# Miniprotein binders against f4hyd7r31to219: the designs that were tried, part 1

All scores and structures are predictions.

Target 1, 189 residues: f4hyd7r31to219
Amino acid sequence: DKIRLSAKRDAKEDEGEELPTELNTINSAGGFLVVSPDKLSVKYTNTNLHGHDVGVVQANKPAPIKCLTYYFEIFVKDSGIKGQIAIGFTKESFKMRRQPGWEVNSCGYHGDDGYLYRGQGKGEPFGPKFTKDDAVGGGINYASQEFFFTKNGTIVGKIPKDIRGHLFPTVAVHSQNEEVLVNFGKKKF
Structure headers, positions and changes below count from the first letter of each chain, unless a header shows other numbers.
ipSAE, averaged over its two directions, is called F for ESMFold2-Fast, E for ESMFold2 and O for OpenDDE. V2 adds 0.75 times the mean of E and O to 0.25 times the DockQ between the complexes of E and O.
[cut] stands for letters that were removed.

## First folded at step 1 (miniprotein)

Design A1
Amino acid sequence: SPEELIRKAQELIEEARRLLDEAKKLGDPELIKEAERLLQEAEKIVREAKELGVSPEQLKELLDRAEKLIKEAQELLEKAKRE
ESMFold2 (binder alone), alone request of step 1: mean pLDDT 75; pTM 0.687

Design A1b
Amino acid sequence: SPEELIRKAQELIEEARRLLDEAKKLGDPELIKEAEELLLWAERIVREAKLLGVSPEQLKELLDYAEELIKLAQELLEKAKRE
ESMFold2 (binder alone), alone request of step 1: mean pLDDT 72; pTM 0.620

Design B2
Amino acid sequence: DEETLRKLAEQIKELAEELRRLAKELGIDPEKVEELARKLEELAKRIEELARKGDPEAIKELAEQLKRLADEVKKLAEELKQ
ESMFold2 (binder alone), alone request of step 1: mean pLDDT 70; pTM 0.571

Design C2
Amino acid sequence: DPKEEFLKRVEELLKEAVEKNDPEKLREAVELMLKLAEETGDEELKKLAEEVLERVVEKAKELGDPELLRRALELAKKLGLPEEVIKRVEEILKE
ESMFold2 (binder alone), alone request of step 1: mean pLDDT 72; pTM 0.626

Design D1
Amino acid sequence: SKVEIRIEVTSDDPEELKRLAEELKEIAEKLAKELGLEVEVRVEVKGNTVTIEIRVRGDPEKLRKVVEELKRLAEELAKKYGAKVEVRVEVEE
ESMFold2 (binder alone), alone request of step 1: mean pLDDT 78; pTM 0.733

Design D1s
Fold by ESMFold2-Fast, scan of step 3:
Structure D1s (fold): chain B 189 residues (1-189), chain A 93 residues (1-93)
Amino acid sequence: as target 1 above (189 residues)
Amino acid sequence: SKVTIFIYVTSDDPEELKRLAEELKEIAEKLAKELGLEVEVEVEVKGNTVLIWIRVRGDPEKLRKVVEELKRLAEELAKKYGAKVEVEVEVEE
């Protein structure tokens, strides 16, 4: 169930529809993470050590709707102490202190358990755990109305897209030293 | 109408976390039943945080009362157990 990714070609670059290119530093939670100068990597930093202090960042633009498929990837540079890295999609109004998938109208694949969280307040078995040196992707297939996730170029699972409207690619880090690089399609997947 | 209430509780004591989660679940179910509302309660523990997911269906006026009461009780229980609590409410419709 190897995927041939054409997200860049499928995502129409109209003047009226801008693509995600970098992480949004304006709406990110301060104090829990640092975003690199190029806005393509994020690292968890927090001296409070509270369990729900999640570092969450959204892309600067929502996933385009005028395309057949949208896709983005993260590369896990460091899994930190707990490996609680998550990738997924959220609405603009998402609370920037929650892993994607905890809240209604969000969806997230979590590295520490390999579970999928889809806004139902409970995770469910989904795919393998992911950790340091893994490339993990999140995508939307608009033709089939499905979210899908990948690990190292292979689809690990698909689920119905039960969230309407514009959705932002979202990444979360949740323990000391967790660090990920984000690829929105400027480099080949 | 439907409302989903997410209650996040954080504690460094896993046993306190379990006790708090069970007590809050029982309270939510009892309160919804007393008000004649349909309720689903799920509890998930991840690390030192528990998420209590409460989905309630029924009259909007009764839903508002349940939300306000659950917020109050969650804060009271968290203080009793020395835990941190956050409550989020999502209207599905």
Scores: ipSAE 0.012, ipTM 0.340, lowest interface PAE 8.5, mean pLDDT 74
ESMFold2 (binder alone), alone request of step 1: mean pLDDT 80; pTM 0.752

Design D2
Amino acid sequence: GSMRLRVEITGDDPEAVRRLAEEIKKLAEERGIPVEIEVRDGRITIEIEVDDPELAEKIAEEIRRLAEELGVKVRIEIEEK
ESMFold2 (binder alone), alone request of step 1: mean pLDDT 80; pTM 0.760

Design M1
Amino acid sequence: SPEEEIRKLAEELARELEKRGGEVTVRVENGRIEVEIRLPDGRTIRVEVRVEGDKVEVRVETDDPELARRLAEELEKLLKELG
ESMFold2 (binder alone), alone request of step 1: mean pLDDT 69; pTM 0.583

Design P1
Amino acid sequence: SEKPRIPPELPEGVDPETLKKFAEELIKYLEELAKRGDPEAVRKLAEEIIRIAKEVAKRAKELGLSEEELRRVEELAKRVEELAKEILS
ESMFold2 (binder alone), alone request of step 1: mean pLDDT 68; pTM 0.578

Design P2
Fold by ESMFold2-Fast, scan of step 3:
Structure P2 (fold): chain B 189 residues (1-189), chain A 89 residues (1-89)
Amino acid sequence: as target 1 above (189 residues)
Amino acid sequence: SEEPKLPPPLDEGVDPETLKKFAEELIKYLEELAKRGDPEAVRKLAEEIIRIAKEVAKRAKELGLSEEELRRVEELAKRVEELAKEILS
């Protein structure tokens, strides 16, 4: 039921690579979200003027590639009015108008449906929905070449990693009051 | 009750294949919603779905798609509108 995760920051394979430590407020944060001063929390603050406005933010660094496994987590502080929270991975060139997984070169696990989105313009059944007080993780297993996702310490699913190159941990919020805290490994997973 | 998720709106950089897949997923969304959706929620979403279908058709024209691709996307957008109107009535 529970997964065992090693300290990725201390792994020998991670030496020489800078790790994600916080959210990127320069390129990713848009008018539909606010990133906290510590850059580890994001909240949807748009008044839902247009029902399709998505707040998307990437980590400040890509996931390291010189390691066996990478993992990061979010804690859903508030699921807002629709619970449209997403976690996943995107290329630096990702369009910051859509949740991770809708376009090519992105992958995302979405809380409102529990579906996985793999850049095919559609979601597919994957795992349970997630909501307020859930801890949800996204990971890459480089040995097996798989993305994996977790909910409250349990792996919910794995898929082949069909995206090459650097990938950025990404989170998205999409309705009023949605708020998540991000853990890049400073706290125990 | 639980409802299928609406695809988000398209950005300006969406490619023709993604646009077609988006339209196809809107059709699947409506078919699933008709089978398992809450009637009140279906009524609330129908106008939103029609708006999205119109945006898909508009994007197809703006992207300079081939004549065949444009026809296919417009056909899919019209089918989405027809399904949404059927659910409303």
Scores: ipSAE 0.000, ipTM 0.208, lowest interface PAE 14.9, mean pLDDT 72
ESMFold2 (binder alone), alone request of step 1: mean pLDDT 70; pTM 0.622

Design P3
Amino acid sequence: SEKPRIPPELPEGVDPETLKKWAEEFIKYLEELAKRGDPEAVRKLAEEIIRIAKEVAKRAKELGLSEEELRRVYELAKRVWELAKEILS
ESMFold2 (binder alone), alone request of step 1: mean pLDDT 63; pTM 0.496

Design R1
Amino acid sequence: SEEELRRVEELAKRVEELAKEILSGKPRIPPELPEGVDPETLKKFAEELIKYLEELAKRGDPEAVRKLAEEIIRIAKEVAKRAKELG
ESMFold2 (binder alone), alone request of step 1: mean pLDDT 55; pTM 0.375

Design R2
Amino acid sequence: SEEELRRVEELAKRVYELAKEILSGKPRIPPPLDEGVDPETLKKFAEELIKYLEELAKRGDPEAVRKLAEEIIRIAKEVAKRAKELG
ESMFold2 (binder alone), alone request of step 1: mean pLDDT 55; pTM 0.373

## First folded at step 2 (miniprotein)

Design C3
Amino acid sequence: STEDIMRQAVDMARRAFDEARNGDYETARQMIDQAIEVARQAGLPRETIDRMVEVANRAFDAIERGDMDEARRIFEEAVQIAEDAIRQS
ESMFold2 (binder alone), alone request of step 2: mean pLDDT 74; pTM 0.655

Design C4
Fold by ESMFold2-Fast, scan of step 3:
Structure C4 (fold): chain B 189 residues (1-189), chain A 91 residues (1-91)
Amino acid sequence: as target 1 above (189 residues)
Amino acid sequence: SLEEILRRAAELTREAVRLTEEGRFEEAQELMREAIRLLEEAGVDPRIVELLREAQELFRRAYELAQQGRYEEAARLLREALELVRRALEE
């Protein structure tokens, strides 16, 4: 089969950028989530007492920029009580108390409404809702300068990438029992 | 018919764009060459053919830059090429 240049996102060279491999437990939101020992799963553990009790976690490295396309996936193991799972990209400075896309310099696709959030404090109709047993992806196409999102292997939408600088793959959980598995490319997408 | 040739060339061009987005540059280049050849043989407006030839050259240069690890420059040329393709397909 022919070698795809986009597959280089899963390869590490001595000179290349380091790729995201696991979740960053140091930057996770306090007591609202638990990251598994292998740092590839996150589960919401708080009772969601109010709207600010969001469990947010970033990858350990930013998405590489020395590639044509970057992509990562989550698998929704449990959608919990409200299904308020989100996937997206945030800058390192993102306040880890809101879902990705709520604040400026972030972007997120949200499962409970299927809406896209672009840092404007509001969502826009975008794609289908996602829930238990769905595989949902977030990506950056550097050639077209677009964010894109997928559900079960199908692109659900694309939008302009209007955020500059390093962006971290980000996952959020926001209600009791929500749990996702994260795939940064070690397993086949 | 000429209309059928135009549709086939447009489909080949759209498929080439999709393959380029997936990083399958050699396959994309082959489809672009085929699309351009069909349009030339059909006697299509030279301005449209020129847009696609310019796009094809930019895709080729972007591919070579990517092979050298110069991804930001490659991405910039790919964005320019995609814009030219859009204009050609809409004409």
Scores: ipSAE 0.000, ipTM 0.229, lowest interface PAE 15.1, mean pLDDT 75
ESMFold2 (binder alone), alone request of step 2: mean pLDDT 76; pTM 0.666

Design C5
Amino acid sequence: DPREEFMRRVHELMQEAIRTNDPSKIREAVEIMYRYARETGDTEMMRIAQEVMDRVIQRARELGDYEMMIEALRIARELGYPPEVIERIQRILDE
ESMFold2 (binder alone), alone request of step 2: mean pLDDT 69; pTM 0.576

Design D3
Amino acid sequence: GSMRLRVEITGDDPEAVRRLAEEIVKLAEELGIPVEIEVRDGRITIEIEVDDPETVEKIAEEIRRLAEELGVKVRIEIEEK
ESMFold2 (binder alone), alone request of step 2: mean pLDDT 80; pTM 0.749

Design D4
Amino acid sequence: GSMRLRVEITGDDPEEFRRLAEEIAKLAEELGIPVEIEVRDGRITIEIEVDDPEELEKIAEEIRRLAEELGVKVRIEIEEK
ESMFold2 (binder alone), alone request of step 2: mean pLDDT 75; pTM 0.686

Design D5
Amino acid sequence: EKMRLRVEITSDDPEAVRRLAEEIKKLAEELGIPVEIEVRDGRITIEIEVEGDPELAEKIAEEIRRLAEELGVKVRIEIEEK
ESMFold2 (binder alone), alone request of step 2: mean pLDDT 75; pTM 0.701

Design D6
Amino acid sequence: GSMRLRVEITGDDPEAVRRLAEEIVKLAEELGIPVTIKVRDGRITITIEVDDPETVEKIAEEIRRLAEELGVKVRIEITEK
ESMFold2 (binder alone), alone request of step 2: mean pLDDT 80; pTM 0.751

Design D7
Amino acid sequence: GSMTLRFEITGDDPEAVRRLAEEIVKLAEELGIPVEIEVRDGRITIEITVDDPETVEKIVEEIRRLAEELGVKVRVEIEEK
ESMFold2 (binder alone), alone request of step 2: mean pLDDT 78; pTM 0.699

Design Da
Fold by ESMFold2-Fast, scan of step 3:
Structure Da (fold): chain B 189 residues (1-189), chain A 81 residues (1-81)
Amino acid sequence: as target 1 above (189 residues)
Amino acid sequence: GSMRLRVEITGDDPEEVRLLAYWIVRLAEELGIPVEIEVRDGRITIEIEVDDPETVEYIAELIRELAEELGVKVRIEIEEK
């Protein structure tokens, strides 16, 4: 078979991969968070706090692999009592009671310490803390094979993407009243 | 003169082979570069012509990195015409 294509292809010919559009309410930690009706915000609602009660939610689809770069953002509407908000990427099988980056095959940038967590059960100094009214992003550059994170439009840091396969945009909240809005690209970054 | 980039894609997973081919086609179209594709016995061959060596090497590097991500094998040839 042989096909000749030109730069003037219809844009609809490039629709093959489903993109993240909203948070996955079915595969989220129950009892610790509430996802809004539009599935674009999450709030921590557990009033009986335990050290292990992390509210974690993944996007409804993995980050696409047919693109040069993938990017999503959160806006911190409320940092709650402790400001333990995290953004990152996890495999589908990730344990939904732990912040991204805590377990192997995950990566997360955490607001309370500004540390990067790479699946080793500990964090390393990475960038600034983030809190109420900050816009924080997580991205994958497939060309360079890097994860990158942003704060208010500026890259905080880049690290090698040492996790293969499909990765889900992931957000976590861990103290009373923490609330974030998620932007998967429908609104301009 | 133009540079010709020829990419031969093979792999155990035909879906991943097609994904890389589709990515290359999309990239070429975004850059305004015409693409020629041939499919034979589980191998996809893509040829593109670009104006300069810097652009062709940039594209080749992107292809190699994505092939590694997808677990796909690629053979890349660059020829000046």
Scores: ipSAE 0.000, ipTM 0.152, lowest interface PAE 16.8, mean pLDDT 71
ESMFold2 (binder alone), alone request of step 2: mean pLDDT 80; pTM 0.752

Design Db
Fold by ESMFold2-Fast, scan of step 3:
Structure Db (fold): chain B 189 residues (1-189), chain A 81 residues (1-81)
Amino acid sequence: as target 1 above (189 residues)
Amino acid sequence: GSMRLRVEITGDDPEEVRRLAYWIVLLAEELGIPVEIEVRDGRITIEIEVDDPETVEEIAELIRYLAEELGVKVRIEIEEK
């Protein structure tokens, strides 16, 4: 059960480490996105598009490290004009105007190309593109020291986790009308 | 206060014994915790120091669970330091 844990914990495990529960509205790129009142949805709102006007938001807590596996998911409610949605992990100090994986110490799976970005300002072929009505997940396997990503319940790929320390679940939107719902484990994956 | 977790791993399958040892080392590295490792006649002993009793019990429980799945035996000792 513990090896197959998908961000859900029993009572004893809940006492050891605080889990991500919602999006962090304080440290978001407020000018480019709006977070819903329940803090589980994000929508791109900037209408004066410039190439680097990325809406980025982190979870309110880092992924737990006292477990075998961590996992969270997004549901793409609207892919907007360009479908430039990204999911991944960043350190607390990440620049909140770039997609996860673009800057060092971050990793992201991007919907518009299906590429993986590992902090080099460029992507590498990885998995399928994702769009409206897709459920896309990001995870950490601590036993193997790997990041992994999923699309609609299937693992699309795994890579070595080469970033140390606490990592925050991160979501990015980058074109008008892009909107995603975030699931940190209160609903079944 | 700080706690010392000592884990002794034994088993009939040396690959599974090593797998559990590697998992513990990787977890300690992720937590930024120093690790001491000793190999003695097919037994791997790992010692780590943890700052709180909740964390040490959670780690011990995960180790026992994985040991059962891998079919290896573990002996876990927890001491205040």
Scores: ipSAE 0.000, ipTM 0.214, lowest interface PAE 13.6, mean pLDDT 73
ESMFold2 (binder alone), alone request of step 2: mean pLDDT 81; pTM 0.765

Design Dc
Fold by ESMFold2-Fast, scan of step 3:
Structure Dc (fold): chain B 189 residues (1-189), chain A 81 residues (1-81)
Amino acid sequence: as target 1 above (189 residues)
Amino acid sequence: GSMRLRVEITGDDPEAVRELAELIVYLAEELGIPVEIEVRDGRITIEIEVDDPEEVELIAYWIRRLAEELGVKVRIEIEEK
């Protein structure tokens, strides 16, 4: 039956991977993050007096690996007081207290500086800053083995994908009133 | 080599403990320094790696001052990596 199990596994992969559809409320950090009832928007709360904790949330499923390209997008509804919104990819084991790109095996494009973070504890100049009413995307090109990011339909930059295994679309908010809407592809980009 | 700073935060006021942790994370973010955070049994442990020994001593000083202001207890360990 091992032969049958292997055949069923390959057939299941060929017949479609489960795609990210919504935000994962179980893997969200702390009491300073509110996910909407439809699980497609996230807002930083004002329950913290100082508002210094990072609100991080992953998609409910990893980006599919049996495709040429994966892409998801956020719309910045409110940039809050600091505009410290980030978009990127993280492993399932990511510690949900830091923005994507700070920890090893993560990557993030940050709105307040326009910098790219690659898990080395520092940002590097990358693209423009992004703020309220911007549509910002994160993608993986599996053919070229690159991460790429977009702002308002234009690619802002590409980097080598040096992280292996399953990666989860990830969004972070970090100051009062920051709010983003997430699009996993049900709406056209 | 880099220096590792480990901060354990405890106190009778959970809001004050949280406030100090938030300020430390904010300081590290402003300095571009990655942090590792663990919350267990009402204690918050934060680890920071800094390349400059003078900078790590300055950060430890500021953490102790903030803890004093907030009435929170901290245990700070500094080790060379």
Scores: ipSAE 0.000, ipTM 0.052, lowest interface PAE 27.5, mean pLDDT 71
ESMFold2 (binder alone), alone request of step 2: mean pLDDT 80; pTM 0.752

Design Dd
Fold by ESMFold2-Fast, scan of step 3:
Structure Dd (fold): chain B 189 residues (1-189), chain A 81 residues (1-81)
Amino acid sequence: as target 1 above (189 residues)
Amino acid sequence: GSMRLRVEITGDDPEAVRYLAELIVWLAEELGIPVEIEVRDGRITIEIEVDDPETVEFIAELIRYLAEELGVKVRIEIEEK
């Protein structure tokens, strides 16, 4: 039966592919950040006196690959003292002590300079800086094989997706009082 | 039964033909699906087998979209085994 066949297919899809819903507190870097009880907010909790004290957290699931496009968003609640907030994608094996895009097999858009980082330990000019009250998004277009980033509903740039395998939505905070809210799609983008 | 998807890629730009083939292999690897590849002069043939008709239709649709974007020609055949 058509109805029964459709229901059976939907059930199989639900079994195999779970969407990111919250931040993964188990695999967060160090004690430099606190994740809220709902696991949708992150705040830097230490005074950043050292340039390598980055608070990094991944989503609980990788971006799904059976979709044509994946997208998630952050809202910058507080830009802290330096505004060193980053959004991007990393592999599960990413060393959770650097911002996304710093190490190989990662990509990140950084708020303090507006630069894109593609795993070379350096950034390139990309888009505008972002700060308090900005909504910033990261996405994957699987059809075109591109990463893309947004600011306040506008695409700021696209780049080739040169990283294979499962990729986790990732956010980073790097100075005192930086705080972001994460939206994985439960609220309207 | 399982479904077999066969894709033949041709085009005037051999780099574009190769690029689409690489994207299809990447997608199959991401999905954990084994692939078989044959290269003949000016043509790349890729075969994959999956047990889910919706997954086969998704892959076929994505390949057609990518072929249009890249300006390459594809021939896609889907058979139930």
Scores: ipSAE 0.000, ipTM 0.128, lowest interface PAE 19.3, mean pLDDT 70
ESMFold2 (binder alone), alone request of step 2: mean pLDDT 81; pTM 0.767

Design De
Fold by ESMFold2-Fast, scan of step 3:
Structure De (fold): chain B 189 residues (1-189), chain A 93 residues (1-93)
Amino acid sequence: as target 1 above (189 residues)
Amino acid sequence: SKVTIRIEVTSDDPEELKLLAEWLKRIAEELAKELGLEVEVEVEVKGNTVTIEIRVRGDPEKLREVVELLKYLAEELAKKYGAKVEVEVEVEE
C-alpha cells in the first residue's frame, strides 16, 4: 500500500510523538538527589560522599525521532564540591547509578574533566570543563546522525550517533550541593 | 520549478526499512516548513524494499538545496542501517 503526505510552509507539526517536558521522578536514583516540585531542577543531597553514589535522572519521555534535530539544555546553578555534573542521552534500561556515558548505550559530556564518555567506562578529551553559571546543551542531529554538545551557545563537539532506538535526555549530579536547572524547550534556549 | 526525487531502499531487515522510510518522510516535511516549500511524499513498502517519491515545488535555488540534502540524508541513513539505496532525480520546468 502507498502512503501519501503533503506539507507546505504553514503545515501543522506532526503530533505523533510526545516530547520531553520534565524530569522523571519515578526512575531517579534513591536518596542521592532531590527533584524540584516543577520537575525542572535537581540537586545532590547525600551528605556522605562516596565515589559510587551518583544521582541520575532521565526526562519523562525519549527524544523525538521524527524531526531534523533535538536539543535540551541545563544551567549549572551550583557546581558543588567537585563539579561532577554530566549531561547526555541514555536508553530506558540505563542503570540509574552511573553517569551518562559510563555504560553501553549511553553518551555523556562531563563537566569536571570536559571529557566525552561513550559507554566504555572511561572518557576521552572532548571540550572545555563546565561549571557554575554555564549553560550546557545536548543534542541529536538526525539528518547527519550525530550527537552534539554545546557550552554557552557554542557547539563544543560532535560525534557519530552509534546508538539506535529511544534515547532519553539524562542529567547526573555526583557531589554535595551540585544543582542544575533543566530546559526542555518551553523557555527560549 | 518542480523536482521529483525517487529513493528505493532495500534491506534484509524489514523493521529498519520502516524506520528509515518514516525518518525520510518526516525530514522532508520538516525541511519544507523551514524553507517555505511545498513537499509531497509518497511511500510504498513491499517485502524488503521501500520506495519513497518526494515531489518539491518552488524557487530553483531552494530546490537545489532540498535535493542535495534529501539525497545526502537518504544515503547516510541507508549506510548507517545497512540498507542499500538507489536515488533518481528528475527536474521539470
Scores: ipSAE 0.000, ipTM 0.152, lowest interface PAE 18.4, mean pLDDT 67
ESMFold2 (binder alone), alone request of step 2: mean pLDDT 81; pTM 0.773

Design Ds
Fold by ESMFold2-Fast, scan of step 3:
Structure Ds (fold): chain B 189 residues (1-189), chain A 81 residues (1-81)
Amino acid sequence: as target 1 above (189 residues)
Amino acid sequence: GSMRLFVYITGDDPEAVRRLAEEIVKLAEELGIPVTIEVRDGRILIWIEVDDPETVEKIAEEIRRLAEELGVKVEIEIEEK
């Protein structure tokens, strides 16, 4: 459950490994999104929309690797005009030009279609769509080497984790007024 | 179709790199074009979307000129949607 996931992350933090705590504001510079002063929410604000205008932001630290499982959540405060919100994982070298999962070495669960994207530029059917008032999670099970995703506390799917190295929790917004709150575990899931 | 311009900035002088990034942002603002900036490991990536290939080429030329004036190295890629 969520309580066990939080306890495992707290134990790992006590061993001195740093955990993600907030969004990295440097990756949000220039026109497409605004990160809140507490660095735990992001809103799409660009009024000149193109098909490629994606606001993407990573956490400030990678997911820890010296634990059995890592997990984080977003809460969809506003789904905007298109509901093109995505959650997932990317490497530090990710170019922030597309939603997570469109480029190699990234993985993302997308709200508008419910599809999973694994670095092929095409999604595959995966889980339900998600929208305003949904809590959506992304996780890594290191023991089984799987990514998993949740919607409102239920696992919607799992896939093999074929990406090596450090991975950063990543969130994307892609249409006007999309807004999400991010929970890295300081608040109960 | 839409065109996307990617500018990769590297240099040994952090102040010159910062100035080039600022000049690119000013150029885009003067043209009314949104700019996205990323900073990773002391490197800067700027990308700009425009609908017109002629405009993309002119922007790329101006960026190369500014980089040469400031002694900063840039790599520029142009992609079609």
Scores: ipSAE 0.000, ipTM 0.105, lowest interface PAE 17.2, mean pLDDT 71
ESMFold2 (binder alone), alone request of step 2: mean pLDDT 79; pTM 0.744

Design G1
Amino acid sequence: DIEELRREAERIFEEMRRLAEEAVRTGDPRVVDEAVEALRKATEAMRRAMEAGVPPEDIERIWREAQRLIDEARRILEEARRK
ESMFold2 (binder alone), alone request of step 2: mean pLDDT 68; pTM 0.540

Design G2
Amino acid sequence: SREEIIRQMDELFRRAQEILDRAEAMGLPPEDLERIYETARQLMDEARRAVEEGDPETARRLVDEARRLLEEAERIIREARES
ESMFold2 (binder alone), alone request of step 2: mean pLDDT 80; pTM 0.750

Design G3
Fold by ESMFold2-Fast, scan of step 3:
Structure G3 (fold): chain B 189 residues (1-189), chain A 80 residues (1-80)
Amino acid sequence: as target 1 above (189 residues)
Amino acid sequence: SPAEEARRALDEARRYLEEAERLAEQGDYQRVIELTREAIRRATEALRIAEETGDRELAAEARRIIDEATRLMARAYRES
């Protein structure tokens, strides 16, 4: 006779489409930034190395695709020495050493020049510069298939969303003392 | 217990970090990036549990490992 042991097993349920809620320290660019304990603030790390060292961090989840629009904001708490803060969207595989929009399959609005970067290794004139005390947003309109960006509640520009697949909200800091707060929708925009 | 789960996660993070440091000496920066990513993931889970349970010493240790792994990952990206 064989002894049959029956163990209770829970079936794995499909996970629904989860929203970004926090910054993901795993996808940060090494030692060039520090994420706060609440995972909603990022500050450029003093590494004693400067120049090309970019601190980049993605949200913990991609922007949802089963909705009409997605939107998130940063608040620029400190623009640091150079004001090289960027907001945008990148794929999970994004090389975390460049600001969003510098490499292919990424898009970013940059504070120091006000330019839009579409993965072409260069920026294009787009909107105003942004700095300390500005609230800057990045969004996706899925109905129109557009990226859009905002400054202090006003849309500064829109472009075609030419990147396929899941995209992660992404923030970058690039000079001493740059610090931003991130809002994924828990607080009023 | 949550404290035991956090301690195991920190111990795993430390092992990943130590292996990553060894591979950095060998110039295998792609594997360093992978291992430091795992170290950060596990240490971040330990930090979450430590914050929920009010374990300040465990939280401090988790932040130290995250910081060290993050610096090594940054080095690996620069050297790759």
Scores: ipSAE 0.000, ipTM 0.100, lowest interface PAE 20.5, mean pLDDT 73
ESMFold2 (binder alone), alone request of step 2: mean pLDDT 91; pTM 0.923

Design G4
Amino acid sequence: DEWERIKRQLEELYRRAQELLKQAEDLGLSEEVKRLIEETLRLMQEAYEAYKNGDYETAKELIRRAHETLQRARELIERERS
ESMFold2 (binder alone), alone request of step 2: mean pLDDT 80; pTM 0.747

Design J1
Amino acid sequence: SMKIRVEIRGDSPEEARRIAEEIARRLQELGARRVEIEIHGDPEVAKRVAEEILRIFREYGLEAEVEVRGDTVEIRIEIKE
ESMFold2 (binder alone), alone request of step 2: mean pLDDT 65; pTM 0.584

Design J2
Amino acid sequence: SKRIVIEITGMSPEEMERIIREAIERARELGIKEIEIRVRGDEELIRRAEEIARRLAEEYGYEVEVRRDGDTVVIRIRIPE
ESMFold2 (binder alone), alone request of step 2: mean pLDDT 81; pTM 0.779

